VHH binders against C4-dicarboxylate transport sensor protein DctS (dctS). Designs and how they scored, part 10

Target 1, 216 residues: C4-dicarboxylate transport sensor protein DctS (dctS), of Rhodobacter capsulatus (Rhodopseudomonas capsulata) (p37739r437to652)
Amino acid sequence: TLAHELNQPLAAIASYAAGGLNLFDQPEPNLTMLRQAFEKMGAQARRAGLVIRRVQDFVKKRTPQLAALDLSEVLAEALSITAPVAREHRVKLASLIEGRIPGVQADRILIEQVLVNLIRNGVEAMAEGPRTGDDLTVRLARAGAAVTIEVMDRGPGISDAVAASLFDPFTSTKSEGMGMGLNICRSIVEMHHGSLSHGPRAGGGTVFTVTLPVPQ
Key: E = the ipSAE of ESMFold2; O = the ipSAE of OpenDDE; V2 = 0.75 times the mean of E and O plus 0.25 times the DockQ between their complexes.

## First folded at step 4 (VHH)

Design c7 (from n8 with E106L; framework vhh_7nfr_2; at its last look DockQ between E and O 0.01; V2 from the best seeds 0.00; counts 0 for: pae E 16.4 > 2, placed apart)
Fold by OpenDDE, look of step 5:
Structure c7 (fold): chain B 216 residues (1-216), chain A 120 residues (1-120)
Amino acid sequence: as target 1 above (216 residues)
Amino acid sequence: QVQLQESGGGLVQPGGSLRLSCAASGFTFSHYSMSWVRQAPGEGREWVSSISSGGGTTYYADSVKGRFTIARDNVKNTLYLLMDSLKSDDTAVYYCAAGLYDRSYLPHYWGQGTQVTVSS
């Protein structure tokens, strides 16, 4: 998955950073090794950048194939895809469908990707701890002439400082956390004439809200 | 080498108190949020409490809220857990941790743990 492709270099960067810090804390730091660690971090960051650009290009070049879409089906698929990573981090995935959900005109592949990315981001946010609970809940509901998909995690939340650049490339919600892919999600959602927003979750955590228009 | 060494565990009666300590070395302690995690026999590891790198923010599991207090001394590179009003259900090995879960973007480290037994 695209998320996996991004996670690899980011994890590597984190590892090299940790190694570098450990070296730095030695009585006689090996400067050669430190330099190598920084060089490797830079290389992995560039790699991650390439992946992001590839994805951006893909989204830009892809003509969305809009069709009548049952979002409940897409949600089920996204939950299935993310179930392994959720289990790995002891996160319980839950879904809530409220009321009758109308069909939307959307690209199934792109919307699925958005949901997978948002769920993974939520799981990663919870994985670092602390958390206010063990559940990541996705809520699907109708809101007037739109449908809302809320991805609700129990992570540490998003500070105001981070919120300002949340959708920028290479932005993390935590210094060591994952914040990659949100810009892609926003782009995809906007392509569907929707919106992507975030806010605090009651009791702790973050809610990412995807809003998609209902065909009139 | 990263080292986390827990101490202060022991046998205590219900309603009693213990103070756990964790001595950290081999990494910049003040750069990391720290956590206590416990594991009872036959059960998985359970998050207990966390404290931010600067000590300004603390978090607790619902099961220990109001009873446990997490603290840290960044000058001494030491993490503490004050446990009051202990219950039998608090019996577990308690681990000091930098980070929490495997394969997190945040590097995580674990100590060897200290045994806490609450029994009459």
Scores: ipSAE 0.000, ipTM 0.244, lowest interface PAE 11.0, mean pLDDT 84
Fold by ESMFold2, look of step 5:
Structure c7 (fold): chain B 216 residues (1-216), chain A 120 residues (1-120)
Amino acid sequence: as target 1 above (216 residues)
Amino acid sequence: QVQLQESGGGLVQPGGSLRLSCAASGFTFSHYSMSWVRQAPGEGREWVSSISSGGGTTYYADSVKGRFTIARDNVKNTLYLLMDSLKSDDTAVYYCAAGLYDRSYLPHYWGQGTQVTVSS
């Protein structure tokens, strides 16, 4: 998975940094070993960059491949992928699947990326400001001829100023520069003949809603 | 059907000026940040400038800062790049793109490009 491929170089960097600090704190640090620790950290940072570039090149080349898709399976994977960042910020991820969810015509990889982005956006909003609770819930339900996916956070609400440019790449928070913007998420959903919208969550926070049509 | 059509390129001498235009259709132009990206022959694509969806915030690459001005008209659905004090290093095909162009975001829509040649 993307998470696994990025966690490997990050874990290596953390390990070399810990070893380097131990060397640095010795009475006479071995400068050759310290240099080697820095060189290995640099190599792993470059490896992480190559993983990111590979994903970006894949998305840039990709033609959407619509097929029958089980959204409950995609949601489960998106929650698994985002679990580490949620734990880091003490956010409890939850899902609510209401009834039987019909299949939709969608590109699994692209929809998974949308869900991961929306969940990360909510987790990071809860990390950056006051929050009204620790839960981020994703609700999956059928609404007539459509299926809705609601990503509901407990972060600060969206001010009127932020709402005016919400799908502008510069209004979303980016801590590492690895995320997909809300404008791209909306474009992906629109390629699937759906919509992406937002509104307040009851009790505080924000809801982002993906709506996808159900085939007849 | 999304279309981005650049125009206004051409041959100009060093120190000269050009105005590029990009006409947009088939999407809600006012909802997107817009970017100019250029590509010289045999080189990779290079980000030039971006402007927020409402036009309130502009960004420039260091190589063009102070010489280029990005602007947009959300009524006419048109993006502009005003290029002054042109140098031979500015020779490239210039693309308009809907979305932010940086390491972390991939612009969703691209134009076909317009050639700018700065030659003495």
Scores: ipSAE 0.000, ipTM 0.108, lowest interface PAE 16.4, mean pLDDT 77
Fold by ESMFold2-Fast, scan of step 4:
Structure c7 (fold): chain B 216 residues (1-216), chain A 120 residues (1-120)
Amino acid sequence: as target 1 above (216 residues)
Amino acid sequence: QVQLQESGGGLVQPGGSLRLSCAASGFTFSHYSMSWVRQAPGEGREWVSSISSGGGTTYYADSVKGRFTIARDNVKNTLYLLMDSLKSDDTAVYYCAAGLYDRSYLPHYWGQGTQVTVSS
């Protein structure tokens, strides 16, 4: 399976990392062995990349299906899908639609998946860490030549150190165990000529902002 | 632990029908788009169909449009592929996959597959 072939180099990386940490803890660490551990980790990371690229080369890829998309409809569906998990974690989902939102050219399945993933991540952040409130609000508004979607949680926020690794493709996917992370969301948004960014929320928490161009 | 388990494959004659099922566990099924992918003998993987997380949007490869129907049951955590008017070219191992095919990334989780053979 792909999972088996990919997990082999990932397990090797974890093993070399553990061995390297043990060497650091010794009174006189062997720097040659430490260098070799890092070199082997790098080699296994490249091997994992080749496994992914090899499978991608053999897949007859689906072309994105761009069509006029009503973002308010997609948002309503994403909120409906995530309502049970929000309720389970005592998070109040809310939406704020400001003014008339123009249609965008987008792949409905891809954009819906981005919204579901961002909302779910916000709920999980509020469940795992200290929170400053109970609401997760999604704001939809037009800003010039773009539509903005802001997913605003009341979780613990994101430090500069954590921010540097947010879009890493191999970042842990929490207890859910799915491999779809923020890097895939960013790739999908960029495929639509938009952007995905984040920042602090007033009053505490994080805002994830998706921008999508309007037809000109 | 994420698991996807396909079933429903078998040997059928040209023009026949099959219903494939994929039982999902270990993740919140309703939060993910799902896809069917197939691999014919000696060939690479080919995307067949995708369905949105809520089930309201479906996409199909040109080779199967009008013959196959993708569906999901979010209460039962099950993905389906209903295959009509089967052709010898449909012979392949069929995999269900969680998530999306895009320019950069494949679905991270695949099932074990179920063999479909269309032959007289």
Scores: ipSAE 0.538, ipTM 0.794, lowest interface PAE 1.9, mean pLDDT 82
ESMFold2 (binder alone), look of step 5: mean pLDDT 85; pTM 0.867

Design c9 (from n8 with Y32W H108D; framework vhh_7nfr_2; at its last look DockQ between E and O 0.01; V2 from the best seeds 0.00; counts 0 for: pae E 19.4 > 2, placed apart)
Fold by ESMFold2-Fast, scan of step 4:
Structure c9 (fold): chain B 216 residues (1-216), chain A 120 residues (1-120)
Amino acid sequence: as target 1 above (216 residues)
Amino acid sequence: QVQLQESGGGLVQPGGSLRLSCAASGFTFSHWSMSWVRQAPGEGREWVSSISSGGGTTYYADSVKGRFTIARDNVKNTLYLLMDSLKSDDTAVYYCAAGLYDRSYEPDYWGQGTQVTVSS
């Protein structure tokens, strides 16, 4: 909480001040230790300032607007948005909706961003390397208390080296421009109490799996 | 290379109107949500408005709702902010950002900003 985060540096300042005063009151004050106390107090004051600025920024940022969301509609829109780039790279976009998909509590613009980013990344992966097929398929299914969205490409797959840095900011093995956005996708999905993972696709390629909880 | 270039700011009297533009290049503009964020002198950044990739969903800060309109042209790779009924409190540098300025997400790319001053 703000109180906890702010109380930590304030308590440290109070502690260093008390210690400094004890040193100051000695007949032969240790000036080196006294200087260190002031330096540490300054560092904690700067830390408190950072906490305050972060809270002020938080208040002035947009608040995610969670509402019942039809994932089929958002997927259709994401496929429409990415169709031109898929066509340019000769990638066939397909969707597979298995059974009745319940609504999820989600922010529409944030989930659309995740789907567009994952589809675009799959298309770009297929554009650069060897392919085992020309399709990029997005599957929607209910699995128990969760809905899964699987973005399945036919690109070269993810090496162990790339996997280690996959969710780092600006991770990209493609042309210059905006990074892959996978760290952003992960943050958005986790804010929705879901998870984002990846694995190999049967027959070659990569599967990115988004899991979102079903409301109760 | 990602570039965002704002324009359209200036001095305007209270109750006036301005149209801000942001020209985007170096990325697939139509695949990204976009935001306008402002910073008044001595203050931190404040989110103003956001628009979805396709333009079908828009969001506004309570302070500007009903007065500002965010729009985009994905053919021209340009983001707009149409500002009406301007108030002194709207005085700030306005920044274009790729993505949302959201409590869960912070944009990685920003423009240089364009100054809007509302005074008599």
Scores: ipSAE 0.556, ipTM 0.819, lowest interface PAE 1.9, mean pLDDT 85
Fold by OpenDDE, look of step 5:
Structure c9 (fold): chain B 216 residues (1-216), chain A 120 residues (1-120)
Amino acid sequence: as target 1 above (216 residues)
Amino acid sequence: QVQLQESGGGLVQPGGSLRLSCAASGFTFSHWSMSWVRQAPGEGREWVSSISSGGGTTYYADSVKGRFTIARDNVKNTLYLLMDSLKSDDTAVYYCAAGLYDRSYEPDYWGQGTQVTVSS
């Protein structure tokens, strides 16, 4: 998996960093070994960057197969896919469909991927800290000439530091986290002439909002 | 290098008050959420309180709610914990922690801790 490919170089970086720190703490640090550790870290970082670029290129090169899409179906499928990880972390998945949802012209596979990634990110966020609740709720609604998909978690919220780089490809706050996934999500959504944003959830947590245009 | 240094711990009687401070350096303090975590002997780490990067939102564990107050001074790069109505069960090492989330059990940075002992 892409996640696995990215985790490998990142784990290596962490290992070299730990080794470097150990060397640094020695009474007579071996400067040659320290330099090598830093060089290796740099190499692994570049490798990770290449993996990310490859993924981005793949997404960019893939001409979306746009078709009439029932987002309710896609949502149901995404919830099914993420149900195991949610259970593992004692998160209750819920969906809320408000009103009649018009069809959108979208690529089913790409939109499903976005939802899965956002839901997983939410579940992981809830696993990392105190919760304001046990539910992750996805809300589907019409907003004028657009449809909104809100992925709402009860996690610890996002600090200003994280918010500033939330969609950067290299921003990972989680050792196993799909932080890199948010950049991809944004790209996919933008490819569909939509937008991806985040904000605080009332009562605590974070809301990720996907907005997709409705065909006129 | 990120540094967090706790101070203000000590011995107090039940019902007493104590003010902890945490001096932060080596990072942009105002961008990070800050937390207090404590660990009693033989027990795991317990989350106590958190404050958002801007100080606009505070969070408390149920065990300390109404008694403890978390605050921060982003100009002085300092985190505070005002502890009132202290109980024997509050005895622990208190750690200052910095995280990328408003609340976290696994913050990115920790201090060395300061001992708080509540005893008659």
Scores: ipSAE 0.008, ipTM 0.284, lowest interface PAE 10.1, mean pLDDT 85
Fold by ESMFold2, look of step 5:
Structure c9 (fold): chain B 216 residues (1-216), chain A 120 residues (1-120)
Amino acid sequence: as target 1 above (216 residues)
Amino acid sequence: QVQLQESGGGLVQPGGSLRLSCAASGFTFSHWSMSWVRQAPGEGREWVSSISSGGGTTYYADSVKGRFTIARDNVKNTLYLLMDSLKSDDTAVYYCAAGLYDRSYEPDYWGQGTQVTVSS
């Protein structure tokens, strides 16, 4: 399993770290064994990176299982999943559902993961730098033949230089979790015949916008 | 069917003013952020200005900041661009678009455009 493959290198890293601390605490630490502990931790970190890359490749190749989907329900679940991280960083999560939102044809698992990743990205941006407020709001609205989902943070914003490479693999210094980044989020949305874009938030911060078509 | 129809373009001298309008139909106008985008002859499209769905927040490109004003009337389903202190560099076809515009996203709904020409 991919979870098992990731847990193995993480467990090894924890073990080598514990062993390294014991060696460090000896009256005359064995520096050769300390070096070996660090080298083994590095090797296991690289192994974990390979597992993460396999997860990214798997998600990109997945064929969506389209079904009628209530986006307001998926949004509520994504907010619930991200609430602990938001609370840890003192970010207030909120939603605004504007008007009646029609159902869309989408893969619930994939869209939920996109929303979770966009919300986490916003929370981490607000945690890592100056912020213009403590609220992260997700707005769900119908826009003609489409539904829009706007994830609006209060972080420092995105420079033009960063924006040019924002969706490239391995170009962000932010944590991306289990290997799902903005480039994968955009691919998932495009597989649903939608788009993922970004721009400034009213009052400061960044808005990421997911647009999904409404079936006629 | 979504329709966006721009009007108000024309020929003006440098330093002059114009007011562009965009009449919207076929969708719930008040739920959409709206943008103005322009394209000069032989150039790519350039974002000009955007306004939030409720009208509370406006954004401007550096090239037009302080000279242009975006506004909307959600009762009349109309988007406006008030252009003052026009320069020859403002010569372009101006498009109304539903949504925000950036490099990674082009809105599906564009008007047919209105020509603005600034020349003496």
Scores: ipSAE 0.000, ipTM 0.102, lowest interface PAE 19.4, mean pLDDT 77
ESMFold2 (binder alone), look of step 5: mean pLDDT 84; pTM 0.858

Design e10 (from n8 with T57K R103E H108R; framework vhh_7nfr_2)
Fold by ESMFold2-Fast, scan of step 4:
Structure e10 (fold): chain B 216 residues (1-216), chain A 120 residues (1-120)
Amino acid sequence: as target 1 above (216 residues)
Amino acid sequence: QVQLQESGGGLVQPGGSLRLSCAASGFTFSHYSMSWVRQAPGEGREWVSSISSGGGKTYYADSVKGRFTIARDNVKNTLYLLMDSLKSDDTAVYYCAAGLYDESYEPRYWGQGTQVTVSS
C-alpha cells in the first residue's frame, strides 16, 4: 500500500534522526558519522518524494481508456519492445497462446506497460542470478470467466529479500525512462478489475499471473 | 510439477485444537512465502495467515490472532497451522498457498484443501 511504501523511508529517516541526535549529545560528537546520518536522511527523504510523485503522476497522467482489446496483439507488441533487452541477456522469449482468447475491456497502453514491465523484470531476474533455463515464456489462456497472462521466467525464484522488496516502488526495470515497480502493475491490473499474483514455476523460476475478466 | 498437499483437518469440539500440515513439492520451498486461506460454506475466501520464506516474519488475520500459529520446516518442505481455542466460526476448508497474500494480491498455486469442522 502507499502507506506501507511511505512508512519505510519515513521510519528510516526517524531512525537516522534518533541516531544522529544520540551522536550529537556526546561530549565530542563524531562529525563524520553525523554527516553520514544527515546524508542518509536526505536520501530517504528523496525516496519518499519519489514515491509520492510516482503515485501523483500515475493518477494525474491517465484515466483508463477502456476499449475492446486483443491481448494476443498487445502481447506481440510487448515481446517486440522487450526483444533487445532479452537478446542482450541471452534470454529466449516465447509465447504460448492456448485456445481462443476472448476480447477484454482494457486500456491498451496501460496493459502493454504491465506486460513490458513483467517481461523485463523476468529477464533481469534471469540475468542477475542463477537460472534454471534460458526461456522466458508468456502464456495466454482462458480460465472460466477470465483470461490469464502468465509471465514465466527461469530465474532463481523469490527469496525473503525479493519478497520484502516485491512491491517496493524503487524496484523497477533498468529501462530508459519506462521503469515501474510491481506495485504500479498491480494498480493497473486492479483498475481493470483483475488481479496480479505470483508463484513458483514448474522446473524452476517464477510465474507472474495477470488475470482479467471477460464480458459475460 | 508444483504440488501442495494439505492434511490434518477433521471434526473437533469447540475449544479444541488441530494441527494442519501442507507438504510442498516441485519448487524451491525455502524461497517462497507461504499462506493459509480458508473458505467457509457459502462464503468467499478469507486470508488466515502468512509466513516469510525464512520463517522470521509471520502475519495473522485479526479473527485468529492469539489462537493460531503458522510455522514452516524448510528441511521437510512443510507448512503448518497450529489451531488452538477453535470456534464454530473456524469451520471451513483450509487451503495452503505458495506465495504472498496481500489484500489485493493472490498466490498462483493452491492445494486441494482440508476440511475443518468445529461442532459439539
Scores: ipSAE 0.000, ipTM 0.207, lowest interface PAE 15.7, mean pLDDT 77

Design e11 (from n8 with H31R S52W R103E; framework vhh_7nfr_2)
Fold by ESMFold2-Fast, scan of step 4:
Structure e11 (fold): chain B 216 residues (1-216), chain A 120 residues (1-120)
Amino acid sequence: as target 1 above (216 residues)
Amino acid sequence: QVQLQESGGGLVQPGGSLRLSCAASGFTFSRYSMSWVRQAPGEGREWVSSIWSGGGTTYYADSVKGRFTIARDNVKNTLYLLMDSLKSDDTAVYYCAAGLYDESYEPHYWGQGTQVTVSS
C-alpha cells in the first residue's frame, strides 16, 4: 500500500530523531553522531518525496485511449526519439520486425513512452558499464495470440540483486531520465493486459520483453 | 548452464489425459515467458500454448483451446501442460521453450522434447 511505502522512510526519520535526542541529552553530546543523524533524516525525507512523486504521477489519470495500434509505426517513432541519445553514447539502434505484426488494442502515447523508456534504459546501461557489443536491437514479433517487443542491449547484464530492485520505488533514477521508472512501464503494460519481463541476452546483455495481446 | 528437461509424455488412448512437466535450470525462470511447441512426424513445429513470466496471462492455439491448460510454478522452476480430451492429431514431440514462439520467431532456449502418442 501507499501507507506502507510512505511509513518506512517516515519511521526511519522518527528513529533518527529519537536517537539524536538521546545523544543530545548526554553530558557530552557527540556532535559528529548528531550530524550523521540529521544527514540520515535528510536522506529519508528525500526518499519520502520520491514516493509522493510516484503516487502523484500514478494519480494523474490519462484515461487510456485504446485503439487499433500499428506497433511498427510506434517502434519507428520511439527509435527516432531515442536516436540522439544513442548517437551521443555510440550505441547503434537497430530494429528487427519478424513477419506480419497484427494490430493491438493499445494507447499509442503510453506504449510509445514504454518503448522510449526501455530503449533509453538500455542505452544508459551500455554507456558506463562494460559492453559486449555496440548494438541495441528492438525485436517485434508475433507469438500466437500475442505480440512481443524485445528491447535487447549489450550492457553488463543484471545481477539477481539488481533485478530484485529494478521495480523498487526507492531506486534512484539519476541522470537525464524520462522521469519514469520501470515500475511505471510495468503498470502501463499491465493496463493493456500484457506483461513486462526481463532476462539475459544471448551473447551478453539484457532483454526486456513487452507482451501485448491481439484482439479477440 | 541453461537446461530445459521435459517429462510426462507417453502412449494414451483417444479421449485420455496427460500432464507434461518441464524442469528449468541455469536461468532466472520467473522472468521468462514460457511456451509449449509440438512437432508431429513429417511436419513443422506448431505453437501450442504460452504463459507469461508471472503466470497471469495465458494463450492457446485454437486447436487446443478448451482442452489444454498451461501453468507454471516459479518456486519450483517448472512449467506444466495439462492435456485433456486427447485426439490422434495431438500425436507429436512436445518441446518446452523459454520465450514466446510462433512460426516466425524462435525462443531463446529449447528442451529435448517428450513424445506424446495418441492411438488406440
Scores: ipSAE 0.000, ipTM 0.109, lowest interface PAE 18.1, mean pLDDT 76

Design e12 (from n8 with S50Y T57R R103E; framework vhh_7nfr_2)
Fold by ESMFold2-Fast, scan of step 4:
Structure e12 (fold): chain B 216 residues (1-216), chain A 120 residues (1-120)
Amino acid sequence: as target 1 above (216 residues)
Amino acid sequence: QVQLQESGGGLVQPGGSLRLSCAASGFTFSHYSMSWVRQAPGEGREWVSYISSGGGRTYYADSVKGRFTIARDNVKNTLYLLMDSLKSDDTAVYYCAAGLYDESYEPHYWGQGTQVTVSS
């Protein structure tokens, strides 16, 4: 339950910040109490960092069960898993497979987790903010010696300020107060010697691109 | 030019069976999830069934679960709905659609519909 374990220290930080601000605004601020508030915020931030590191280390330390993987099949399953959430939020899921996609050496369970997390994030971005359209499309294509998986939403996009902190472990992107799904996706993709990036979608929204190497 | 063409509808008695087909052309059928949606006389559209692009996942409306089976043949670019134990309440025009159906939004592509009438 990563969300629960991470929400606890984040809520504590918010609480100490509010308490510290109230102390600061008093006629004679209690500097000892203010120092204690900052010390406790620092301790909770370190706790959150350890939770994140533990999850990332768990993903990295396990040896991926690499096998020849049909990305089209995994994509179909990920779309199926996310269909109820997409329907609830009035998002139309589509896939676009450009040409023949070669097999990649990958851990099926971990790659499915990446796709489910990216699709769910796109659906939620479209649900919570202004939309530039109603479709979320996942594109598979070969790009040289790699295969690309592009998860394209029609949400509000990512500002330059948000982009700079997108993978910051303390960036809140949801009502739960967490953006941790993206860090887990990045760790999984990096374990597969790939990359995870983002950019603007033509016509509005965001594209998250997963690149995985093709066996030579 | 994108086309979805349904067939296989007709008149059947309660308890009977029908197989609907939807022939797809003008797009890469194997890349799209597909749905069946019906509309009874004087009523709104009702989602019936869904099948993922590779065929590995299927979903059914509670009203048809256990009686209907959705299937696809990506080599023939054809979607199927196998309907068993038909009831008078199943009387409707049945449409195939490319993608998920939602009451608020239309799928990317719709067929013309095929009439199913369940009556003695």
Scores: ipSAE 0.000, ipTM 0.109, lowest interface PAE 18.2, mean pLDDT 76

Design e13 (from n8 with S33T Y59R R103E; framework vhh_7nfr_2)
Fold by ESMFold2-Fast, scan of step 4:
Structure e13 (fold): chain B 216 residues (1-216), chain A 120 residues (1-120)
Amino acid sequence: as target 1 above (216 residues)
Amino acid sequence: QVQLQESGGGLVQPGGSLRLSCAASGFTFSHYTMSWVRQAPGEGREWVSSISSGGGTTRYADSVKGRFTIARDNVKNTLYLLMDSLKSDDTAVYYCAAGLYDESYEPHYWGQGTQVTVSS
């Protein structure tokens, strides 16, 4: 339910606030844990904001609001939102922006949600199994008439069995955030006349590639 | 350009049957969860049914379970809704939609709709 999705981040904020207040009231408060509490509260507040914006877009018939979008700014925001969960699982988030990235016509909220979901899925994949490295890297580059966004994890990779059900929303068990599955991400990307694909990452892991057209 | 084109609506007697079709173009149909959503006069939208990208999983609203069947043909890029034992309460404009649809998520693409009227 929408109420359930909104109440989850709000309850988390309340819990972190209570925990932080308890730490603050100690004679020698742990400043590292206090910083973590504030960072987690910030991430949950941003998550709640995304849920609210999704509801507002639904009231407007869910028509994507295409506008000139700076993908570097959206990526920075998505990394900020996912940083706490990455740190919790000891995943190092990195970005690589190759050259000047042209603007694309896209819905900021929807593209940000795609990036957040792909990054979070990569972090979770690295948390669940043996990993081949500690980094999750997001690369932005221009390739001809398109811009590519590559989300590269160091998880166990995708087997043929997993690939067969990868885009089936009814097998998704996401309990954090919005619960968006890869099928929704693909739908959003194709709504923008782009594509979402996956492949193996050199050295182990998976690469999810989002391709978006450059206006001409 | 993404397009969803519904057909098959019309007037039918209570207890009758009807088959709706939705032809999809401009996107990779086989990668999308597809849904049917209806809207009766003066009422809000009601999710009716969804089918997974490969067709292996289907879901139905309690109001239509056992009476409606959702199906898809990924070779022809077409979504179907087979409606049996139609009731006056099934009177609505039926929309084809691409993307996950349930109480928490909304479709990314909508069709134009096709009118279904169940009347004696």
Scores: ipSAE 0.000, ipTM 0.110, lowest interface PAE 15.9, mean pLDDT 77

